Miniprotein binders against q53ft3. Designs and how they scored, part 27

Target 1, 195 residues: q53ft3
Amino acid sequence: MFGCLVAGRLVQTAAQQVAEDKFVFDLPDYESINHVVVFMLGTIPFPEGMGGSVYFSYPDSNGMPVWQLLGFVTNGKPSAIFKISGLKSGEGSQHPFGAMNIVRTPSVAQIGISVELLDSMAQQTPVGNAAVSSVDSFTQFTQKMLDNFYNFASSFAVSQAQMTPSPSEMFIPANVVLKWYENFQRRLAQNPLFW

## First folded at step 3 (miniprotein)

Design sZ33
Fold by ESMFold2-Fast, scan of step 3:
Structure sZ33 (fold): chain B 195 residues (1-195), chain A 83 residues (1-83)
Amino acid sequence: as target 1 above (195 residues)
Amino acid sequence: SPIQEEFEKLMEEAEELFEEAEELYEKGDKREALILFIKAAELFREAAELARKNNDPESYKKARKYALEAFRYALEIKKELEK
């Protein structure tokens, strides 16, 4: 039902179901993570009037989970980007995972998704500024697309190593741009989680 | 279906923003054009996700194509503004 993406890591699409309405993703080496993307896979929608509350947890010094509410995903907004850097020093927020006593490996955090009534979700307060605005979210996507194009173009420039490089001019054939566009489009079609 | 109607609404709104962004770019209002191309891309992406949820691969591919095109324009404008 859900996916979890961290830049530079393999996308996770198989959440561990820990209750009928609760799902978790493991985040190893979470101290190196700045942002996490949580999204719905689109094949199974939430029931009418329901959505997903998204929680983040890290192990305390005793290995016990500290849960914090990050925000929400719904049928109308099926993806969200959360900033988790800096959330590791606070105390936990109110959460439905309180009934679970999950002791985990040090340096492994979790993303938890609890399926809840939309009316109930509207009354909850996410921690700090974890949610990234839509403009910021698309700035990040734009930056990833920029990075992808730059890496592709740089690969072409390196392949021209036998040509004399010009510091005052950059030569990028139209075919390189077209191939990048086609490859990026094909990758999105094959795996929409690629970006 | 309600999902199909929402998809069409998102596509129409995104197309209107895309056209407005093109007009702003022609006027030389590049920063405003950038903002609207990003917003258009966001709405096209939302339409694509809705189509994916509705198991409609042709609508999904169409919306993703337009989202990528809007982002491509935003990319080019961003580079111009950062020079």
Scores: ipSAE 0.000, ipTM 0.100, lowest interface PAE 17.9, mean pLDDT 67

Design sZ34
Fold by ESMFold2-Fast, scan of step 3:
Structure sZ34 (fold): chain B 195 residues (1-195), chain A 83 residues (1-83)
Amino acid sequence: as target 1 above (195 residues)
Amino acid sequence: SPIQEEFEKLMEEAEELFEEAEELYEKGDKREALILFIKAAELFREAAELARKNNDPESYRKAWEYAIEARKYAREILKELEK
């Protein structure tokens, strides 16, 4: 249902479903991540009156997950770009004067998506420093890419509906992502300064 | 293969223009650097198209990523030239 994009990494399109209404993406080496993009694949829409609350989680100094609300995605606004670099405050292991452990487990953050009532989402306040400026060239380019991909994926899902008796069983194959790259490339070729 | 040789030739030519553009930028010749970054992007795009037609997704991805990088540099220089 959802995709997750981090600059310099392969796009993730297979979220782990941890509950009927909850999905997660793993973010290894999260300290190097500045922006995270969450988007709907266009294959399965939210039921009427529902949307997705997007959370970010990292391990604190006690190893406990700290969940922060970043924002929302809905059928009417199916993609969102978040700045998470300012949210990574649990970095004690990176201080020279702290105890050093030769054997360590990799630090993994998570993006969580919770399917919630739109009325409930309207009552919640995302963390302030997760807001992204629309003026950023990266944000503008990424938003255009996401809009283009979402339109392509939605078109693919509609055309493929007959082959999949249950739309909830649909998935985006790698070939569809490659076709999207080809279409987007043609658009950029007509305007080399697009980004 | 002949197709791979043509792809490598386009990539080498584009990389040379990219490096020349970087040198021009370091010297303060921003307008000339802009032109060469645009030209490098065009050649990386041509390499990507060749890989696409040859059903080589790995080469396509490599060339496309370089084209994006060259366009990014061109865009930043354009912003600097707008005062």
Scores: ipSAE 0.000, ipTM 0.119, lowest interface PAE 18.9, mean pLDDT 67

Design sZ35
Fold by ESMFold2-Fast, scan of step 3:
Structure sZ35 (fold): chain B 195 residues (1-195), chain A 83 residues (1-83)
Amino acid sequence: as target 1 above (195 residues)
Amino acid sequence: SPIQEEFEKLMEEAEELFEEAEELYEKGDKREALILFIKAAELFREAAELARKNNDPESYIKAYKYAREAVEYAFEIRKELEK
């Protein structure tokens, strides 16, 4: 249902489902990551009245996870860019991933997505993040990330087709990626703040 | 559109409650301010839900932002009252 993109890395579209309403992506070598894009794959919408709360977790000095709420994705806003490079060690946000407070391998962070009621999401406060002060700068960054995503996803699809003749689970249709990219570009061009 | 007009009306009502809550807080009526910030947040959430159903992400983000601000003020006031 979800994808996760980091510039310079292969897109992840196979989240680990840890509960009916909870999904996790692993981010190895997270210290080298500045931004993460979280997005819906576009074919299956959230149920009416529902959305996804996006969390970031990193291991503290003792290997214990520290969960922080980054923001949200919804049917109306199916993708979001988060800056994680400036997040400091501190107390975690209120989070639904309490059962996942497991000691983890150092240098591996996680993105967690919890499917929640929109009313509940609206009451929650994401951690402070240094917002881009200029709309133009944000638009340029978003366009660059979108181009990066499309290029990597397309390369991945071609590679998978060449290596495995009939994969069932890891295939990413290139035309779905292209349609998403074109639609997002149109939306962005019409209103850079549409999300 | 009719849906857009309904959205704007919810936003206006929520904004009025938000402003009244700010005035009450300045006067020292903290409990009453808390109640109105919570009511404002509820109306902003209703506006956000309407925007979501109308597939209007810009309006959803705007309403959601204001709902969060109202909740943040309510949270701080609650903390002050608990001192």
Scores: ipSAE 0.000, ipTM 0.092, lowest interface PAE 18.9, mean pLDDT 68

Design sZ41
Fold by ESMFold2-Fast, scan of step 3:
Structure sZ41 (fold): chain B 195 residues (1-195), chain A 83 residues (1-83)
Amino acid sequence: as target 1 above (195 residues)
Amino acid sequence: SPIQEEFEKLMEEAEELFEEAEELYEKGDKEEALRLFWKAARLFIEAALLAKKNNDPESYRKALEYAREALKYAREIRKELEK
């Protein structure tokens, strides 16, 4: 249902479901991350009156998770960009994950999504500087998505001439990836919501 | 023309990012260099699209070649970071 994107890394589209209404993404090497994009895949909308509260968690010096509320995603605003670089030493927020034992290593942070009533979400206060505006969020999201996808595809094309032949693998020429990127950028410029 | 002015602006911005990325790479800041080479490539591609729209094949080829150069450096740095 959800996706998570960090610039320069592969997009994650398979959240770990830890409860009927709770989903988690792992963020290894989180100290190098400045921004995280969280988005809905669009295949299954939230039920009427519901949305997703987005949390960030990192391990403290004792290995215990410190959860902070970043913001929200809803059917009306299905993507959001969050700045986490200032939060890695911040105070914890009220969170719905409670005593749940979510296994992680000391070097791994997490993004948590809790499906909640919109009225309940309206009563909560996200940490001050985490979210960016909806227009900026969409523009930055699509650009970071393009960067990450193009980076991923290009990595498979680079060593094609020196690859050991393998009939079980697909290979994409760098020129094809560049042409796709051009076409996508053109379409995005004409209509930012086409994707 | 407005399209030519926008093309020149994108090329200049991309070239500045490319130069900054080279400096960061020489200083050993490979992750930041990778990020900036990727930003430069994006702007060169945008410039190429403007040149194509303006039916300027020379500028299109120039911008596309600069984009490919930035992508080449990005790919090599990415390989180094994956080790």
Scores: ipSAE 0.000, ipTM 0.094, lowest interface PAE 17.6, mean pLDDT 69

Design sZ42
Fold by ESMFold2-Fast, scan of step 3:
Structure sZ42 (fold): chain B 195 residues (1-195), chain A 83 residues (1-83)
Amino acid sequence: as target 1 above (195 residues)
Amino acid sequence: SPIQEEFEKLMEEAEELFEEAEELYEKGDKEEALRLFWKAARLFIEAALLAKKNNDPESYLKAIRYAWEAIEYAKEIQKELEK
């Protein structure tokens, strides 16, 4: 029913069902994740009066899960972008010494979706530092992504049109899409707030 | 409207290609899956541009999300093939 997407990783569409109303996606190497997109696959809507509460879980210092409410997805709001970088217990290995003997613990976080009554969801408050608004955040991110692609593709198309006799007709080669995506990812890596 | 009809046609074509690419990837035909994911991404992007022109943010969001999915699949498959 649900999908989970992290930039630079294959989309997950096979959530583990852990209860009749609860679904989980594993996020390995979560220290490298800044944003997660959660969305409905669009084939089966929620029953009337129901929606999904979206949680983020990471292992604490004792290896026990700590769950935090990120936000919601509903039939009217089927996609949401969540900023999780501010929710992590730390920023990776922070110590004054470099060490060869590093104690390695699996860094696997989870996204959890709980199917709940809309009335119950309305009484819950997501964590503030997740900075999530389903429509606004998702629209801003995807519009930024599309604008970046459009500007890149437009620049390439102009260059091609200058070399061809038919300037009113332009084609965007598949290679241009790949180059755009690489440039977009590079810019995100340099400035995560770029989008 | 003509723009809405063209949007729906592009989305349908892209979705069929995306599904075929997923099946090919699952069967281990990575090279053909890669080709179809890139083709699907292009059509989803074309649909997104039409939605943007038509001031339809909901259709725009749907199309660009699917384009992103197709691109991520293609990028990962390409990395696998380069090893």
Scores: ipSAE 0.012, ipTM 0.190, lowest interface PAE 8.8, mean pLDDT 67

Design sZ43
Fold by ESMFold2-Fast, scan of step 3:
Structure sZ43 (fold): chain B 195 residues (1-195), chain A 83 residues (1-83)
Amino acid sequence: as target 1 above (195 residues)
Amino acid sequence: SPIQEEFEKLMEEAEELFEEAEELYEKGDKEEALRLFWKAARLFIEAALLAKKNNDPESYKKARKYALEAFRYALEIKKELEK
């Protein structure tokens, strides 16, 4: 039901279910990550009155997970950008992921999503400054994601002379991808919230 | 109390829908089972919120647990239908 995106990495849409109401994404090499996007897939909304609490964990010096609440995703706010760089290490916290301690790899950080009643979520306090609220930071992150997508797509560009004849293969002209990129970048520069 | 009566009514209605959804799933009617598990989850949520307003943490905990269970079944059935 959920997706997790880091600039420069493959999007993850297959969360590991670790309990009836708990889902986890692995984040290898997390020290190189500044921002994480957590979002709901569009096919399955929460029932009214439910949402997801988003947690981040990293291994401490003994390889034990330290969980911190980053924020929330709901039907009304189905995506959120979180800054994870600079989060404190070794600070204890109450968390719903107690059963996770044995199954994780010590060298890998995780995003955890706990499905909760909205009323319970309203009484919780996320760690300070985790949610990205500034338009400038959001625009920079979006530009990095846009650049990553364009570079990935264009890496498959071949000339017609290099194409192997195959009647079942579909091709998209590289100039169509470039035009989309240029149009989106222009619109983003004019109004970061046009989308 | 009127609030306790409304809570019990919501819990009974949600439990009946949950049981009906389980039977439909066993019979292979996954789309109807999904619909009823989703409806049961919504009613359990309504019961949980009512219990919280009535300052009854045990009823809240029970209704929340059942809401999450109904939601989990609905989510898994939806995955099966979409493959």
Scores: ipSAE 0.014, ipTM 0.424, lowest interface PAE 6.1, mean pLDDT 73

Design sZ44
Fold by ESMFold2-Fast, scan of step 3:
Structure sZ44 (fold): chain B 195 residues (1-195), chain A 83 residues (1-83)
Amino acid sequence: as target 1 above (195 residues)
Amino acid sequence: SPIQEEFEKLMEEAEELFEEAEELYEKGDKEEALRLFWKAARLFIEAALLAKKNNDPESYRKAWEYAIEARKYAREILKELEK
């Protein structure tokens, strides 16, 4: 139903369903991510009166997830750009017990999408400056992300003879990517705030 | 309560549509089944909103859960149609 993209990375279109109304995308090496785009694939719309609340989660110093509301995706606004760089743990904190050499395996954050009633969503407040709200910068950034997505998807396209079969691997037809890009470009041209 | 009566009517209508959609799917009419699962989901959502307005969290959760289930069936059918 949903897609998640980060500039310079493989687009994700297969969210992990953790509950009937909850979907998650993993974001490995999240410390290098500044912006995330969440979008609907356009094949399955939300039921009338429903939308998706978009959350961001990163592991705190104790390995516990810290969930923060970024914004919303709806049938009327099926895509959104979020700035997450300000929501991550930063440097400059004084540690009372000095430097610790901690061996950490995961540095994985998550994007969560919760399907909720539009009325419930209207009563929630997203964290900080997660949404890109400036019309000019929003349009420029949206165009850059769309270009990155299209260029990446196109670079992944290979002839049938060169494909390596995998039972669990998801493939997106180039034609579907092109249709999504064209549809998104058209809507962006009509209203740069449709995100 | 008039609000409770309206809630029950919405739930009953949505449940009938859900059952009809299941029958249509079994008969191979996937497009019409999809349409009815979507309509059932809509009515369950209306029931949920009515329950919330009436400050009835139990009925709200019940209608919401049924709406999610109807949407799940619709999603599965749409994926089959996309093959």
Scores: ipSAE 0.000, ipTM 0.089, lowest interface PAE 22.3, mean pLDDT 68

Design sZ45
Fold by ESMFold2-Fast, scan of step 3:
Structure sZ45 (fold): chain B 195 residues (1-195), chain A 83 residues (1-83)
Amino acid sequence: as target 1 above (195 residues)
Amino acid sequence: SPIQEEFEKLMEEAEELFEEAEELYEKGDKEEALRLFWKAARLFIEAALLAKKNNDPESYIKAYKYAREAVEYAFEIRKELEK
């Protein structure tokens, strides 16, 4: 029902369902993540009057999750981009005693989606500055997707050229990807009014 | 395959929304046109991500191309509405 995208990583579309109304995506090595996109797959809408509250979680020093509300996705606004870099913490102080007591930020975080009543969601306050505008964020999302696909395809083309036997790898024709990318770039240059 | 059938369904739904959006724009209903172009773009992106996960670069390229077109129209309409 949901997808989760981080620039430079494979998209996740198989959330772990942890309750009837709760879904989780794991974010390994989240300290390297600045933005996360959460979106509905579009095949199955929320029931009438319902939406999804989007949470970010990281383990504290005892391994217990600390949840923060990032924002919402609904049938009317089925995708949202969130900036999580401002929510990362690992140091309480910069003086020597603070450095001696550094709590290493866990490398694995989670995005949680809770299906809730729209009325309930309207009364909640997300942490500041996590959400960004939908149209501009979608353009950023799309550009990062283009970059991610190009890097993915180019990586396979390099592997193919090296002729290393890898029976588990799928190969993408380099000429098809490069031709498409060049055509896309030319199209953007020819239609500057739209971007 | 089931994955290909889901991809085709998403593409068809998105294309229908895209066509509706074009008609609304021509009739001067820019706000609804923007909403439908945006919705079409999301469905095209969903199709593209499905194709990517399924290691189908041809379908990904096709879906992404349409998604980009929908975003381009949405961007232009948004600029017109801000005037």
Scores: ipSAE 0.000, ipTM 0.146, lowest interface PAE 12.5, mean pLDDT 65

Design sZ51
Fold by ESMFold2-Fast, scan of step 3:
Structure sZ51 (fold): chain B 195 residues (1-195), chain A 83 residues (1-83)
Amino acid sequence: as target 1 above (195 residues)
Amino acid sequence: SPIQEEFEKLMEEAEELFEEAEELYEKGDKLEALKLFYKAAKLFMEAARLAFKNNDPESYRKALEYAREALKYAREIRKELEK
């Protein structure tokens, strides 16, 4: 139902279902993550009056998971960008023995999604440091990825055009790449999750 | 009580939607079945909330179990549609 995206990493589209209404994505090496995008795949909507509450968990100084509410995704707002860097920088409660015997644990965090009533979600307050962003933020991120691909493809096409043509070589016209990019941007503007 | 009457109406509506969803699934109308299982779950959850406010643990438990069952069916259909 859901996807989870971190800049520079492979997108995850197969959440682990831990309960009938609860889904989890694992985030290994979470200390290197600043932002996480959570989005609906667009194939299957939430039922009317329901949405997804998005949680983040990380191991505290004692190795125990700490769950924090980041925000929400709904049919009307099917993607959101969350800033988690501020949450993972906390050292937990200061204890007299906490600075002694620092035990290094594997740095794996989780994104959790709980399917809940919209009325229930409206009464909950996300953590103040979690930056909740609109579908527009996901669109901007996707457009930057498309710009990168287009620039790469255009550079390749120009480079090939400068080479001596061989009868056995296949060329991709730059105009075809441009048309694909324009069509994708148009469709993305209409529905950011059409893919 | 008015709260008990509202609970019973929500449960009845949700049960009817659940049964219709099962029938649609058997007919192969998986997407429509999924939508109705979710709608049934929503109504069961609303009934559970009402029972909780009314300090009725038996009704709360029943509504919550039915909601979980509806979501279980929805989960399996969603998995099928995403393959």
Scores: ipSAE 0.000, ipTM 0.132, lowest interface PAE 20.4, mean pLDDT 67

Design sZ52
Fold by ESMFold2-Fast, scan of step 3:
Structure sZ52 (fold): chain B 195 residues (1-195), chain A 83 residues (1-83)
Amino acid sequence: as target 1 above (195 residues)
Amino acid sequence: SPIQEEFEKLMEEAEELFEEAEELYEKGDKLEALKLFYKAAKLFMEAARLAFKNNDPESYLKAIRYAWEAIEYAKEIQKELEK
C-alpha cells in the first residue's frame, strides 16, 4: 500500500503491518537522514472517508520510542515530503501508537502510518514545520533523485562491470521515483495549490 | 538556443548508444551492452539536469524516462551476469 523513500537509499515498499490499521517502516542510520517521502503505491486506495496519519519515531537513550506526528497522506494527496532533521530532541506527543509500546534498536528510527477517519485527522496538529510543501522543497528532492541516478550510472559506466554490484544497494529504483514525480506533475497541472 | 542545442545533442548521442546497446544485448554481448546502457543513462541524466535547470518539464521528463529505461536494462543484465 505504501512506499517510503530516502535519498541515496533503496525504496521500501513492504511496510510491516503491526495492527489492522497500523504500518511501520524502519529507518536505519537515521542520523544521516534529512528528508523522508511517504507515498501511496497507487494500487489500493484508502476506503471512503479514510486517510493515513504519518508519524516519525526515534529511540531515546533508553531505546524507548518517541513518536511525533509529521502529517498526512490521502487519496487526494497520496504523497508528502517530511523534514525530520531537528525532530530528535522533542518529547513524544499523544499518538495512536502508544498502546503498541514498540521498542527499537538505538540506531533505527521508524515511520509509522495509522489509517484513520478523515474527520479525526482534521482535528490533529503536526509538529513544527515537518511537512514540506514549497516548490523549492520539491525542486530539492527532485535534484537529489537526479544526483542519485547520475552517480549510480557514472559509477557503472566508469568502473569495469566486475566491480559494480554494491552501489545498487544505495540506488533508488528509477521506476518508483519516476511514477512519484509523474503523479506530482499531474497533480500540479490539475491544481497548482494542492502542494 | 544554445541550451536547447546542447540538450538535443546529448539526447541524440544517448539515443545512439542506447540503440547500440540493444543490438549488443540481442547478439549476446551482455557485458558490452551493460557498459553502453550505463553510458547512455549518464548522458540522458545530463540532458535531464540541463532541462531541469532550464525549467523545461517536458524535456526533463523525456530525458529521465529514457535514462530510467537504460538503467532498467542495465539492472536486468547485471542480474543475468550474477547467475
Scores: ipSAE 0.007, ipTM 0.190, lowest interface PAE 9.3, mean pLDDT 66

Design sZ53
Fold by OpenDDE base, second read of step 6:
Structure sZ53 (fold): chain B 195 residues (1-195), chain A 83 residues (1-83)
Amino acid sequence: as target 1 above (195 residues)
Amino acid sequence: SPIQEEFEKLMEEAEELFEEAEELYEKGDKLEALKLFYKAAKLFMEAARLAFKNNDPESYKKARKYALEAFRYALEIKKELEK
């Protein structure tokens, strides 16, 4: 249902479901993370009238999790970018994941997604520094992510001679990926907020 | 209260649909089960909204949970039908 992406790391598509309406991604070595992308995989949409509240958790000085609301994802806005680097020393609460016994290890932060009613989400206020507000920062982050994706996709490229028949697999020509990359860069240059 | 009565009515109707959907699924009528799970999910969500407006967090939580459960069942069935 959800994916989590950190620049320079593999995409996470297997969230731990800790409750009926709560999902968690672990972020090891979170101190080195500046931004996180949370996105819907497109396989399972939110029920009508529902969305996801996205939270970040880091251990406090006592090793207890501190949760902060980053923002939201919805069927209409299926992805969001959050800056978490400035939150690591901030204050937070135990809600909504505080009542759950989530196994944690040192240096591991968590992204939590709580499925909520849209009306309820509208009443919540994200932490001020979580949204990527700077166009420049957003552009830089997007470019890094784009490059990472391109490199990842290119690593799977095979020539026609190397291609083995696999009826269970769908192939995308490398030139299509390149074209997408070029188009994306062009759009990004024109309007960093084109999406 | 009228709000509580409406909430209970929605929950009861949704639960009935949910149970019927389960029975239909067990009988192999996946398409009808799918439809009923969607209907159940909708009604549970309506109940959840009502509870939220009524500042009843426990009722809201319960209804939300059931809504999501019904929806998940629907999605699972949908995936089965698409294979």
Scores: ipSAE 0.012, ipTM 0.252, lowest interface PAE 8.9, mean pLDDT 77
Fold by ESMFold2-Fast, scan of step 3:
Structure sZ53 (fold): chain B 195 residues (1-195), chain A 83 residues (1-83)
Amino acid sequence: as target 1 above (195 residues)
Amino acid sequence: SPIQEEFEKLMEEAEELFEEAEELYEKGDKLEALKLFYKAAKLFMEAARLAFKNNDPESYKKARKYALEAFRYALEIKKELEK
């Protein structure tokens, strides 16, 4: 029903069903994650009046999950991007996963999706600035992804300059990466949906 | 009350479709079963909306549970058909 994507990782399309209305994705090594995309797979839409509330949890010092409401996915807005990098020090919110406060493995966070009435979802307030609108969120995510790629590529180029590379290794010239980054940035600024 | 009567009618219609979907699935008509499970889910959800607006949490929880069950069956059949 749902998919979960983290930049640089394999997409997850098989959520663990923990109740008739509740689905969970595990996020190992969550301290390295800045953004998570949650989306509907499109196999079948929600029945009219239903949607998914998206929650994030991380283990506290006792290994107990601390749940926070990030936002929503619906037939009209079937994908959403969430910034989670600032949420790990906060206190948990009211949530439908309260009865599922199970001690979790350290460094493994979870995305939880609770299928709810749209009327019920409209009365809930997500934690501040976690969710971004679809168009703006893709632009912001793409910008950060490009920044991360450029920083990684630049770091790699510097590191390789300080070491003798193996003959089987492939290298990308830093100048080519910079040219690609500049061109992509320019195109994004002119039309965020060009790709 | 009129509202309770509307709720009961929606639940009865949805249950009827759910049972028909089960029979169709048993007979091997998976596509039609999927359609009826999905229709049942929609009607159960309409009942849930009615209960929610009328501050009836017990009826809301019941209707929502059945809606999600019907939707789950529709999803499972959809997956079978896509294999």
Scores: ipSAE 0.012, ipTM 0.444, lowest interface PAE 7.8, mean pLDDT 71
ESMFold2-Fast, scan of step 5: ipSAE 0.006; ipTM 0.404

Design sZ54
Fold by ESMFold2-Fast, scan of step 3:
Structure sZ54 (fold): chain B 195 residues (1-195), chain A 83 residues (1-83)
Amino acid sequence: as target 1 above (195 residues)
Amino acid sequence: SPIQEEFEKLMEEAEELFEEAEELYEKGDKLEALKLFYKAAKLFMEAARLAFKNNDPESYRKAWEYAIEARKYAREILKELEK
């Protein structure tokens, strides 16, 4: 339902579903990550009146998860960019993943998505500086991020004859990345505040 | 810049289609006007994409605003045809 992308890495489109309303992406080597993008694939919309709360979690010195609310994605705003480089020393916050016992691997962080009522989401406050503001330089930042991602993903595009078979990995055709890029650009051109 | 030249070309083509659509609408050719407003909007959005990729926020804003305007006219005509 969701996708997660990091500049310099393959896009993830197979979230681990840990409950009927909760999804998780693993972010290995998260110390090298500055920004993450969370987006809806467009195939399955949220039910009417619902959206997704986006959380970030990293292991503390004892291996315990520290969850922080980054922001939201909805049918009307199906993608968002989050800056996580400043959150690694942050304090824990109240979160809907509290009942889950997820084993943490050193240097592996997670993005969590909790499907919630829009009214409930409106009453929550994301951590400061996580969401990228749609103001001064957001257009240039967004364009550079999109170009960097597309160029990086495209640089890994190979013909099927050159592809190394691996049942443990997902491979995304270059044309799927192009379609996503074109759809995102089209939506941004229609309303630069949509995300 | 090759990108700037392509942007100007797209803007000119879209503006011509927009003006033709307005003329068709005044003459009562609403269905044909609708088609041309959609074509104009598509070209304006293509120009906006080029400006965005070229880190030209002023050209992007101009093209995007024109695309929105073309879509407004198309939507209005569609509503009239539904009557």
Scores: ipSAE 0.000, ipTM 0.087, lowest interface PAE 20.4, mean pLDDT 69

